# VH-VL binders against q9vpl3: the designs that were tried, part 360

Target 1, 224 residues: q9vpl3
Amino acid sequence: RGKINIQRPKAPHYERARVVAVTQPKYPELPKAKSCFKTRAERTQQQQENPYNEIIAREVRNWLDHSRLVAFFHLSSITADDIFRVRVQLHKQNLHLKSYGSKIIEQAVKNTRYEAIVPLFHSNHCIVFSPDPEKTAALLRIVRRVPQMVLLGGIVEETMLSRNQLVAYAQMPGLHAVQAQLVQTLSQAPGHLIQQLQAHQNSFVQVLDVHAKNQMNEETPKST
Below, E stands for the ipSAE of ESMFold2; O stands for the ipSAE of OpenDDE; V2 stands for 0.75 times the mean of E and O plus 0.25 times the DockQ between their complexes.

## First folded at step 11 (VH-VL)

Design wb1 (framework fv_ontamalimab; at its last look DockQ between E and O 0.06; V2 from the best seeds 0.00; counts 0 for: pae O 9.7 > 2, placed apart)
Fold by ESMFold2, look of step 12:
Structure wb1 (fold): chain C 224 residues (1-224), chain A 121 residues (1-121), chain B 112 residues (1-112)
Amino acid sequence: as target 1 above (224 residues)
Amino acid sequence: QVQLVQSGAEVKKPGASVKVSCKASGYTFTHYDINWVRQAPGQGLEWMGWISPYNGETNYAQKVQGRVTMTADTSTSTAYMDLRSLRSDDTAVYYCARDEGIWDSYYFDLWGQGTTVTVSS
Amino acid sequence: DIVMTQTPLSLSVTPGQPASISCKSSQSLLHTDGYTYLYWYLQKPGQPPQLLIYEVSSRFSGVPDRFSGSGSGTDFTLKISRVEAEDVGIYYCMQSTQFPLTFGQGTKVEIK
């Protein structure tokens, strides 16, 4: 069977699965003795209020809140070995591959600005989270070798981007790299610093303007 | 700015050792491998090996195997190449270069300025 | 080791004219994963090498589109459609299909 690092063998030294420790609230409402004669409506209500779904939804909200890069993919049939290799490649770059049911995603983002992403999860899918938006280019290089993962779009710095916008973003400097470049220009003539700041500001404004004109839902046809 | 900055020129006698440093800035040091490439005067490029700052794994070219040690200090974001038992044919400019280590595609997208090591007498 | 052989070793070009550099490997650079790991670097005088092209034909970020790579198997070519003064230097091909990583001997490109 093929290995991920045949050309450059490298022992994986990351944990096999990195999991954010989450303090779970007590979700099950334990029945009291006086409630043993529950009505059908109460039994249906308790079944509909599944606390396991809320625990997972909180996990999704936690990832969304702490990730400056989120990418959405359609996922075709793929072997467990292949998915594991992809997860290892992504994890080495601080990119975290996750999948959740569409109902859980809907519950997680309900009444938030991200509610518009729910239609992306009507088919088989996966999500990549990262605190590092500058790793967008690395993400795209990794998934280039994985035809089973088809990029749908993403979220960068709380802004929803279409597939084409995210690809274009990957070709630009990261926000931290831009900030570091601004510090470096302070050692140059004063007029040059003003020009450098205006160029970086125009670049960010241009990305935001493209997002405002292109809605994420226009890139997910319902007939696919 | 994203850069690799190397230590200054060294003059050594045959049989001595040299340790060249390569300090990374502006990127996450452990996410990239550091390769060492040398260039003798008037000659082409010769790959010497690489080190992963993530786990300390190394891969050395056979020609220098046994004489070279590559290390990385993640607390200072600095890679080191220690070449022992120097010979006059080790006279070269030594470069460090980074590589993302993604799949089987290796390439050097960022290089240090080079360190001249002269072995004479 | 895979030996990389470049031709010509030196090339003088009139500004604005095309240039072509050949790189031949001693064995196929086609990896079992279906990709070919052939790279091109430019070393300008007094500078470290800089990456131009990776995986035969993929242009690195910021590299002008007058540079193009092609080839397969053991035969590869770097083309400069219109040579400019800043293109002067030594061009190296490199392979990473098999360890150790190996470079061609270099092609010096000068302006006439």
Scores: ipSAE 0.222, ipTM 0.583, lowest interface PAE 2.9, mean pLDDT 78
Fold by ESMFold2-Fast, scan of step 11:
Structure wb1 (fold): chain C 224 residues (1-224), chain A 121 residues (1-121), chain B 112 residues (1-112)
Amino acid sequence: as target 1 above (224 residues)
Amino acid sequence: QVQLVQSGAEVKKPGASVKVSCKASGYTFTHYDINWVRQAPGQGLEWMGWISPYNGETNYAQKVQGRVTMTADTSTSTAYMDLRSLRSDDTAVYYCARDEGIWDSYYFDLWGQGTTVTVSS
Amino acid sequence: DIVMTQTPLSLSVTPGQPASISCKSSQSLLHTDGYTYLYWYLQKPGQPPQLLIYEVSSRFSGVPDRFSGSGSGTDFTLKISRVEAEDVGIYYCMQSTQFPLTFGQGTKVEIK
């Protein structure tokens, strides 16, 4: 639970950021004990009858439907200033940090192919959304300096990936067609993944070599 | 296309102020910091500072701190650099540059065409 | 301030021959986060600088593979395996490990 060890960061102005934050939609924060102390059964029944949960759940489904990159994190205690610094870095990379209650997430993904993610949200959590899967490397680099955020897994191009599979995806070359093919192999056995990555890398190198040679031939050497 | 277009050349007298503009197009303006770099005639590059259009945060090089103000107008996707109390050694080409850097990385992947500022009597 | 020193200051190369530019920093550029924040830029005559290499060795999009960056600590090198006519200009190294951001004095590369 230490402070974020950010040395020589770009310093955000909290007061200016507050104006921006006020204009953004408000979503449920990390799960907390609600309405003083109540029994589990009483809390469950109260939440099931809340009509606003469906409205927020539709918003979550909209984010899932329009994001080609979704990453799930466990979130430990973090100060408002520290999480704001993280949000600034994420925003610059078109990455959007959201927090929703577990019941709302359950309601949003119920009867969808993503229903399996619900157990990830039993404790404090947050989700990062982006329309751009090429930003996976940027995301991992940003959170590397945030020990309070622990990557659990994610969804890339509608395919569920483990933590290790997301890390592997982040290290791959950045062509959309190549990345889409790689996503199809990331849930397969490691041997198969290695073989396909090697084949794609060789093909990519060949394409780049041909392009480089063609570009060199288009340029006339300066002659005396 | 993705580009930064700067305002035209300026000729100023010592003690005057100059305000250089840098208009961004073809990308989401708030996703990138804008850095200012100057180059005196026949000299190398000198970093002046940066501004974040997302939140208005600024950071200025010590040599110009107190004389420079950087601003950004998100409605027009335009960044500004206002330099006051001009001296002859402020004569330079001033560039704006886009920064996609993460944390302490300053990655200037797109530059404006430059604005020549001449300070003479 | 970290002082960046480039050698040579000027280099004349026959087309197709290799070129090498050295950049030395007055202090280590290894950041406490494990990254080394060194960059290479090319400024062609009458144009703004353009990014070639970021974080020591990563080629920027569209940069030909004949360009390569290497180095660690205080000693860095930019290599061009086969110099072409479009490679003419002034090359600058830059560091962002410590404030203020500083550039080398530049290396002029021209064709014989």
Scores: ipSAE 0.535, ipTM 0.783, lowest interface PAE 1.8, mean pLDDT 81
Fold by OpenDDE, second read of step 12:
Structure wb1 (fold): chain C 224 residues (1-224), chain A 121 residues (1-121), chain B 112 residues (1-112)
Amino acid sequence: as target 1 above (224 residues)
Amino acid sequence: QVQLVQSGAEVKKPGASVKVSCKASGYTFTHYDINWVRQAPGQGLEWMGWISPYNGETNYAQKVQGRVTMTADTSTSTAYMDLRSLRSDDTAVYYCARDEGIWDSYYFDLWGQGTTVTVSS
Amino acid sequence: DIVMTQTPLSLSVTPGQPASISCKSSQSLLHTDGYTYLYWYLQKPGQPPQLLIYEVSSRFSGVPDRFSGSGSGTDFTLKISRVEAEDVGIYYCMQSTQFPLTFGQGTKVEIK
């Protein structure tokens, strides 16, 4: 049951499908002309940016900027103890579990390349950060045993991935393994090419030899 | 290069103690547990226990319980296995092996070269 | 302790032919978390063991696709679709469903 079937991903539940749709890189639609009329609500929402919120927003931005792996999770009815347990497991793998309010996230990613993640934060969510994209497999291994953590998507190497894409990424052989395979394949290619090139030449030489032998046999005068 | 390098062969008398070292390199030492597995001559593999360099937690096999102590030095990225009250049946090649230690999934993806311990009168 | 029993203990195979090794456990290896913690290792002559398969059927990185694992509960199988010279050694199954971790007796694979 633990093998993520990457070949036939079950159609995500409609809720998951929505999440996948949200995690698809939406190219920012050109800001519709900010109508100059800030409603009173919009003016009052200029609530004095709690200096504390700014600090936290900066922290979030810092995590995003320095992480090569970011994963977004929905949290369903999870206890503090369970979260702590997961946090410890993740920490052992240099994975950092954080939780921030939606407003803080919004503030943190406003006018940044990460703005597309804002729709993911409508409910209880957590984020896992890592400087190492190779830890994606480890992350998924840990969280798959935590039913309260639902993977929504992530960012790997500055690329936003859907849940399915992230799972697929985790199953890919490491860069070194792929490189090794490529080198092996490339190292075998010249041998095959040489063999193929030589095969035609050898065939040609054989045909010429047969012709030469036939000509020599025709030129041997029947010494009566 | 990611590797585990173990200390050299040991010859001990019955009743003595042996301490085998396992130095890790090429990866973050605290991210993986170190397991010890031994193999008697011509025999199969026997798990002895594991240590987490992260928190120092250990789990020993009952067969060696009371005689074995596993330790880890994070400053040198070295794990140690101390086996006391040696017997002739402790003669074996001792391996350290890396385990990611995620939940209950214990698999050894990296092994040391092995250390031969001979117990003879 | 869970006893792991491998069959056969020795196997001689012609290069290019398939090989199959069985591993049986004295108890179900299905863990309470829903996963089955069975592993396959190959120990080549003069070398430490190396991981081939984890969790019954997952191939470890760098392991050729000719290796496959299957099974459930108490019965498990390692298959080699086409045995190569480099596949010579002793194969071990291992369980980690409960402590202590235990290994099978090993299956020696040789080339005819």
Scores: ipSAE 0.019, ipTM 0.551, lowest interface PAE 6.2, mean pLDDT 84
ESMFold2 (binder alone), look of step 12: mean pLDDT 92; pTM 0.941
OpenDDE, look of step 12: ipSAE 0.011; ipTM 0.499

Design wb10 (framework fv_ontamalimab)
Fold by ESMFold2-Fast, scan of step 11:
Structure wb10 (fold): chain C 224 residues (1-224), chain A 121 residues (1-121), chain B 112 residues (1-112)
Amino acid sequence: as target 1 above (224 residues)
Amino acid sequence: QVQLVQSGAEVKKPGASVKVSCKASGYTFTSYDINWVRQAPGQGLEWMGWISPYNGETNYAQKVQGRVTMTADTSTSTAYMDLRSLRSDDTAVYYCARDEGIWDSYLFDLWGQGTTVTVSS
Amino acid sequence: DIVMTQTPLSLSVTPGQPASISCKSSQSLLHTDGYTYLYWYLQKPGQPPQLLIYEVSSRFSGVPDRFSGSGSGTDFTLKISRVEAEDVGIYYCMQSTQFPLTFGQGTKVEIK
């Protein structure tokens, strides 16, 4: 079922492979996904080939596939104590703060519709994942208290959103209110909905047209 | 040849400002952050801050916050450190260093030769 | 700020003999992520510092195997199994577990 809308996505089987690898005797250096701390010269380090990069990249893809909320942050210098407190606060809201190298992110999103996010990770960064998109408001309230974390954008319900769009999403009514609005919209005949959309578009065009024509002494009849 | 070359020695009066340059060559300048570290006579090394040439992001040590500005010019592969309101205790050799580390790891794998800044009246 | 204290401040070694330098931090350097961000640098006369050891015990690329690092918590040691003429200089420990980065005061190693 669920636990007060804090449903976790099914644990990625790629993570089981990683956990098993961690418990096994280590052969090569195991890259550790660390908390959102200072990241330096990561392109040099992450450009080195590492056998675990593909395992971690698959883990990232699984988080992307099973999370309905993904938020991308630039991360300025932050102490271990501060980021630990942030991680604890986020975890209480079923928000999972992860850090991955730029090369791993590139490998994870290569040939996917999310490939465009790669440039966001060329500097210090971290990502927050959640199965619950309704936690977007909680996420933004928590990170507002962390000046070192700067929101760049995110993915909500598989749609890439800019920072401003993500903020707007957080201000939307809850699920019940959204469902009520949808029902009200669908209660109208299709023709009436088209008329309503046309009226709003014409109102905006009218405002622009009046401003332009005031400079040219031209009059145009109102249309709706 | 992979190297960082710094500007020459400076002698300044208290209250003046100094701008030290650090020119990178032999590698992709925007792929590595540049840290600034100073060494006062008879004392250890003191970290001053870093800049990412990729996006111009900076982070300064609290002791110099408000008096320091770090910049990078990607067209000339040169990083700069501008320190204002100089005091006698700013007398030091100033180094730039390339950072190869990730997360909280700082790997200063390549250093400039150092720039001596002397502040005296 | 974390204070890093090195001992001894100076060390004079006969060529081929071992050398040991201690570095003590005012707080544990164990990061919450399980890593210990302790580094060792060497500044040879007339040269900038160069990285020797990172994360307590990992030798940086090109660093001879005669250099080794060890330690945990607040106590760290750099050992040189057999000191050579090219090892002369000032050795510094550094931490990056907590902001700001801090260095020890340095240990001067000279040949007798």
Scores: ipSAE 0.000, ipTM 0.404, lowest interface PAE 17.8, mean pLDDT 75

Design wb11 (framework fv_ontamalimab)
Fold by ESMFold2-Fast, scan of step 11:
Structure wb11 (fold): chain C 224 residues (1-224), chain A 121 residues (1-121), chain B 112 residues (1-112)
Amino acid sequence: as target 1 above (224 residues)
Amino acid sequence: QVQLVQSGAEVKKPGASVKVSCKASGYTFTSYDINWVRQAPGQGLEWMGWISPYNGETNYAQKVQGRVTMTADTSTSTAYMDLRSLRSDDTAVYYCARDEGIWDSYYFDLWGQGTTVTVSS
Amino acid sequence: DIVMTQTPLSLSVTPGQPASISCKSSQSLLETSGYTYLYWYLQKPGQPPQLLIYEVSSRFSGVPDRFSGSGSGTDFTLKISRVEAEDVGIYYCMQSTQFPLTFGQGTKVEIK
């Protein structure tokens, strides 16, 4: 048995709301009313866009700009109770788990230095943010117990790292480790790092496809 | 400086209650669970329970359940263990310990100095 | 309750020589998750316990490399490759696989 099991009483609904409020980014409220004149092109584009998406996209960009650690995960089916327990463990370590739609993420990072991450969000996903890159080890210890979350890669001190580089960083002690990883990463082409992150995601999808086919075959076993 | 500082020694009569404090400093108090472990004179270690300062959750060892209450005051970064209906076999050094463990892992990376509780007539 | 049994209960070691402490659990500590929740602590005279090893074999920060943990299932070992004067004290194993958390009875290590 363990810390996340039924031996710890389930948090009441109001406590879950509190955790969500604490861990969520601030969403600016739509102004009650403001007068603005726009060009025809801007007016047409604005009418076709959901105004909530624009506001949420701005908050995503703020999280990216103000976090020194950002980790990207593929997220499989998980119960509300289980994800709540994950959020609690992460929040205790100043790690903030967020989920956003792919369109919102694309809108948030379009024409920014973060545009390269868009391909990671084509399927179910979530992102963990933290102002403290030294929490990478704690993050990996927490998520290893959550098979529904598969690490794809991340950003440490504004430097893109593959899954393997993040795992290596987590095993290195202190400030010198950050400097070493930055030097190593700076020597690599940005396109190559993006390719590595996409390859990991594609490999995971391939593994899931093979696993699904094997599970189907096991359900209808054949004598061999 | 990361530390846990406990209250001073107590001498109590059988049937009395004792409340031991454990003041945390140098870290975010709500980020770690606090465990209580006791050690009778010349004996080994016995786990008594834990409290999460984050949400107030507690879990007590069956041997003391019904006689123990663990609380945490986040405004003072202090955890408390209140043990009632004291018996002579409750004579022990009581330690508070910070739990660095994650998920199903429980390990105590920082300990208080200990509080001696003597129960005698 | 899971019972943790340590052997030997006491050990006298010449400085610079190795020491080995065994810890056996009454049932397997391996979870279906694949993790094994076993820990080693050292209590020096007049001090609270201090963490040495967590999750069977991981050395805690600041713990000298002469300490190593190993084992699986129900059998675990703490080894000290070269015992020094500062290593004197009582060593305890602990499990967190099942509540209540339980400790071994302790192994006293002293210098000859």
Scores: ipSAE 0.027, ipTM 0.533, lowest interface PAE 5.3, mean pLDDT 79

Design wb12 (framework fv_ontamalimab)
Fold by ESMFold2-Fast, scan of step 11:
Structure wb12 (fold): chain C 224 residues (1-224), chain A 121 residues (1-121), chain B 112 residues (1-112)
Amino acid sequence: as target 1 above (224 residues)
Amino acid sequence: QVQLVQSGAEVKKPGASVKVSCKASGYTFTSYDINWVRQAPGQGLEWMGWISPYNGETNYAQKVQGRVTMTADTSTSTAYMDLRSLRSDDTAVYYCARDEGIWDSYYFDLWGQGTTVTVSS
Amino acid sequence: DIVMTQTPLSLSVTPGQPASISCKSSQSLLHTSDYTYLYWYLQKPGQPPQLLIYEVSSRFSGVPDRFSGSGSGTDFTLKISRVEAEDVGIYYCMQSTQFPLTFGQGTKVEIK
């Protein structure tokens, strides 16, 4: 049956951080008199404000802008070592696994065409980015071995795809492969067999039509 | 630069043992399994086994089971293959190869230059 | 053990002409994971083998697009659309569907 032959990422050294990390005191602290003048609402607002979130939100937008493939996953409990191994496998295929808080994702996609993805991130989640949409098949091959990662859907070439549509896309030949198949068929076919060329085109168009029809049927109720 | 560099040629008597080394450089040694493949003069390739430098796990081909031991030294990024009770049919070029495979896939993307082991009286 | 059989054992090709190598396995290479673990290597004279194709049809980085792999089950083919001088060597198929990993006996490709 073989073995699961994943890359062995550099193991964490024996002396890793312990659970008893000592946090250095926060400085400066406000004098007690000034602290007493802060209202509950002001304290709550200060606790919720995090300018760091805007920096990370910009990072998310940058990933979305430079990726032609984005896949969304529900992430169940997984060890740090296991997720690191998954990251290594993905990185070999130019696939980049990122995890961001739901508030950061909401902030990143607010007022963009991708705002509809926010509900996918209510619970634990992760996103895989790649500049190469042909890597969708490799992505699905890798995550099939990771039961903690459940595919929810994605974006390919700026088009929102459901889980089933993304799986169908992964099974389609790439544009280059389709062109190669058509050229090979023409080279071997006597006298330009229009019927055979049409059959190849109809096969591909049928997959695209089923894909598009499923996409329209899946998205119409959501957009209404 | 990523490379695997093997030890030099060996000439052994029947019944002796040989230990071939394979030094990795240019990549994280513990992230890839190392396979050993041999090739008798004028013959094809024969898989010997693999070792994971990450945890020391090994898997040997049945034909050499009991005569072979594969080890890895992470401090020197070096894998070793020790073959005992040598016979004339063990005469071959021995290669180490890095496994780039995903999950159950095994593909050897980087190979050492080979170590010639000659067993003769 | 799975036995891998290559045909032909040797092939002489005029430069620029296509070449095709067959690899047949004694049993299906379809793994329980629904993947087919077949690979193609080229060994040039005096050199270690080099990877050409992994998992039936995936071209390894830097391998020219004139090389293509196809097949399923027990029948696999490596095609070279136009053979060049640097393509001379011995081609091997390998399977990893079942241990031990096994190779075909090799196909020698020469230029006429």
Scores: ipSAE 0.016, ipTM 0.453, lowest interface PAE 6.7, mean pLDDT 77

Design wb13 (framework fv_ontamalimab)
Fold by ESMFold2-Fast, scan of step 11:
Structure wb13 (fold): chain C 224 residues (1-224), chain A 121 residues (1-121), chain B 112 residues (1-112)
Amino acid sequence: as target 1 above (224 residues)
Amino acid sequence: QVQLVQSGAEVKKPGASVKVSCKASGYTFTSYDINWVRQAPGQGLEWMGWISPYNGETNYAQKVQGRVTMTADTSTSTAYMDLRSLRSDDTAVYYCARDEGIWDSYYFDLWGQGTTVTVSS
Amino acid sequence: DIVMTQTPLSLSVTPGQPASISCKSSQSLLHTDGYTYLYWYLQKPGQPPQLLIYEVSSRFSGVPDRFSGSGSGTDFTLKISRVEAEDVGIYYCMQDTQFPLTFGQGTKVEIK
């Protein structure tokens, strides 16, 4: 129904952040005198923390805090037109497809209960957010037609779920008590679940590697 | 209780049209697509098409394209298949089946009981 | 379209003996997401088809353990370790790796 006027996290002003970064004044570097030295860690951290990244990281934290359904995907090569069509289909179901750099994800989840998931985002990834966990079935139905998106797992009602557990959750009817019971039944220690999610990601990478090698092996070199 | 219940048998003359219904209960109707599959007497299964109750999107098999229309009424949780210009070759049992909405699991896990459509001259 | 070919088209089995059905696809059913979308259905006399096996080898809920599926690429097999009277019917393989969805022509299993 209705309006898509929910209390969504305020989108950052991308153009303003970009203009500020590009138009920063450039001065000849001043010779370093007897100034205090920054440690290697402090210099690296300052390089990574810029106004743009902080704004986006805050947006990500707000999405995580206000979403009852979060799904994580590995994203293979896909055209801009194809991902746009997927985003539109998902949006009709109040599902919000977002892509963020791994560094921004790390900044967003540091000092939170989600910091242990950072390794999942070291490869190409995307995330789907929704305030409505009943949309899990609709999400998986749409993504079924997008082979470039591979489900790794998710978070439902602040509970980490593996791919198979999230699939099982989607099969339940929209009865709150049954869905809540299923989430509790399928839940497990975060460390163990993260290991399962990483193993699935590694298995997918291995399948791609074998497929690529098989493609290459079909090529027969010709002695010239 | 999750089930699909279809309308009763139909007998039609060549050139007529038939409308078969498939009523869903026990699950969220808009979360699953509905497929239509037919089976001529003594023959195998033939896929006819698919409808999404969520948005009315359809996809039809080429053999019946132009003669079939699939619709869904979300207020009654009922899917329909309208087949026009009936021929003797359309004599079959018509099934509706729920397309599993989950990418890495089952497919056609729930079927209607079937509707016999006989086209006789 | 992917063509699905089943062999044999019919077989008669003595109760308690094993049965095996082959399904061959015209091209690989391995999807780019790493899964193989091959399914087995049983249609008992006078009933609609029912799901037995999904994703090549996984048994659907309530399906007896005497049913097993195996295979990869283009060659798939459904095995029944001990055929019972309730297993009489027509078995179909089906692929959902790409549209349009296609079924094998069916294998009739009867008791001797």
Scores: ipSAE 0.000, ipTM 0.424, lowest interface PAE 12.6, mean pLDDT 75

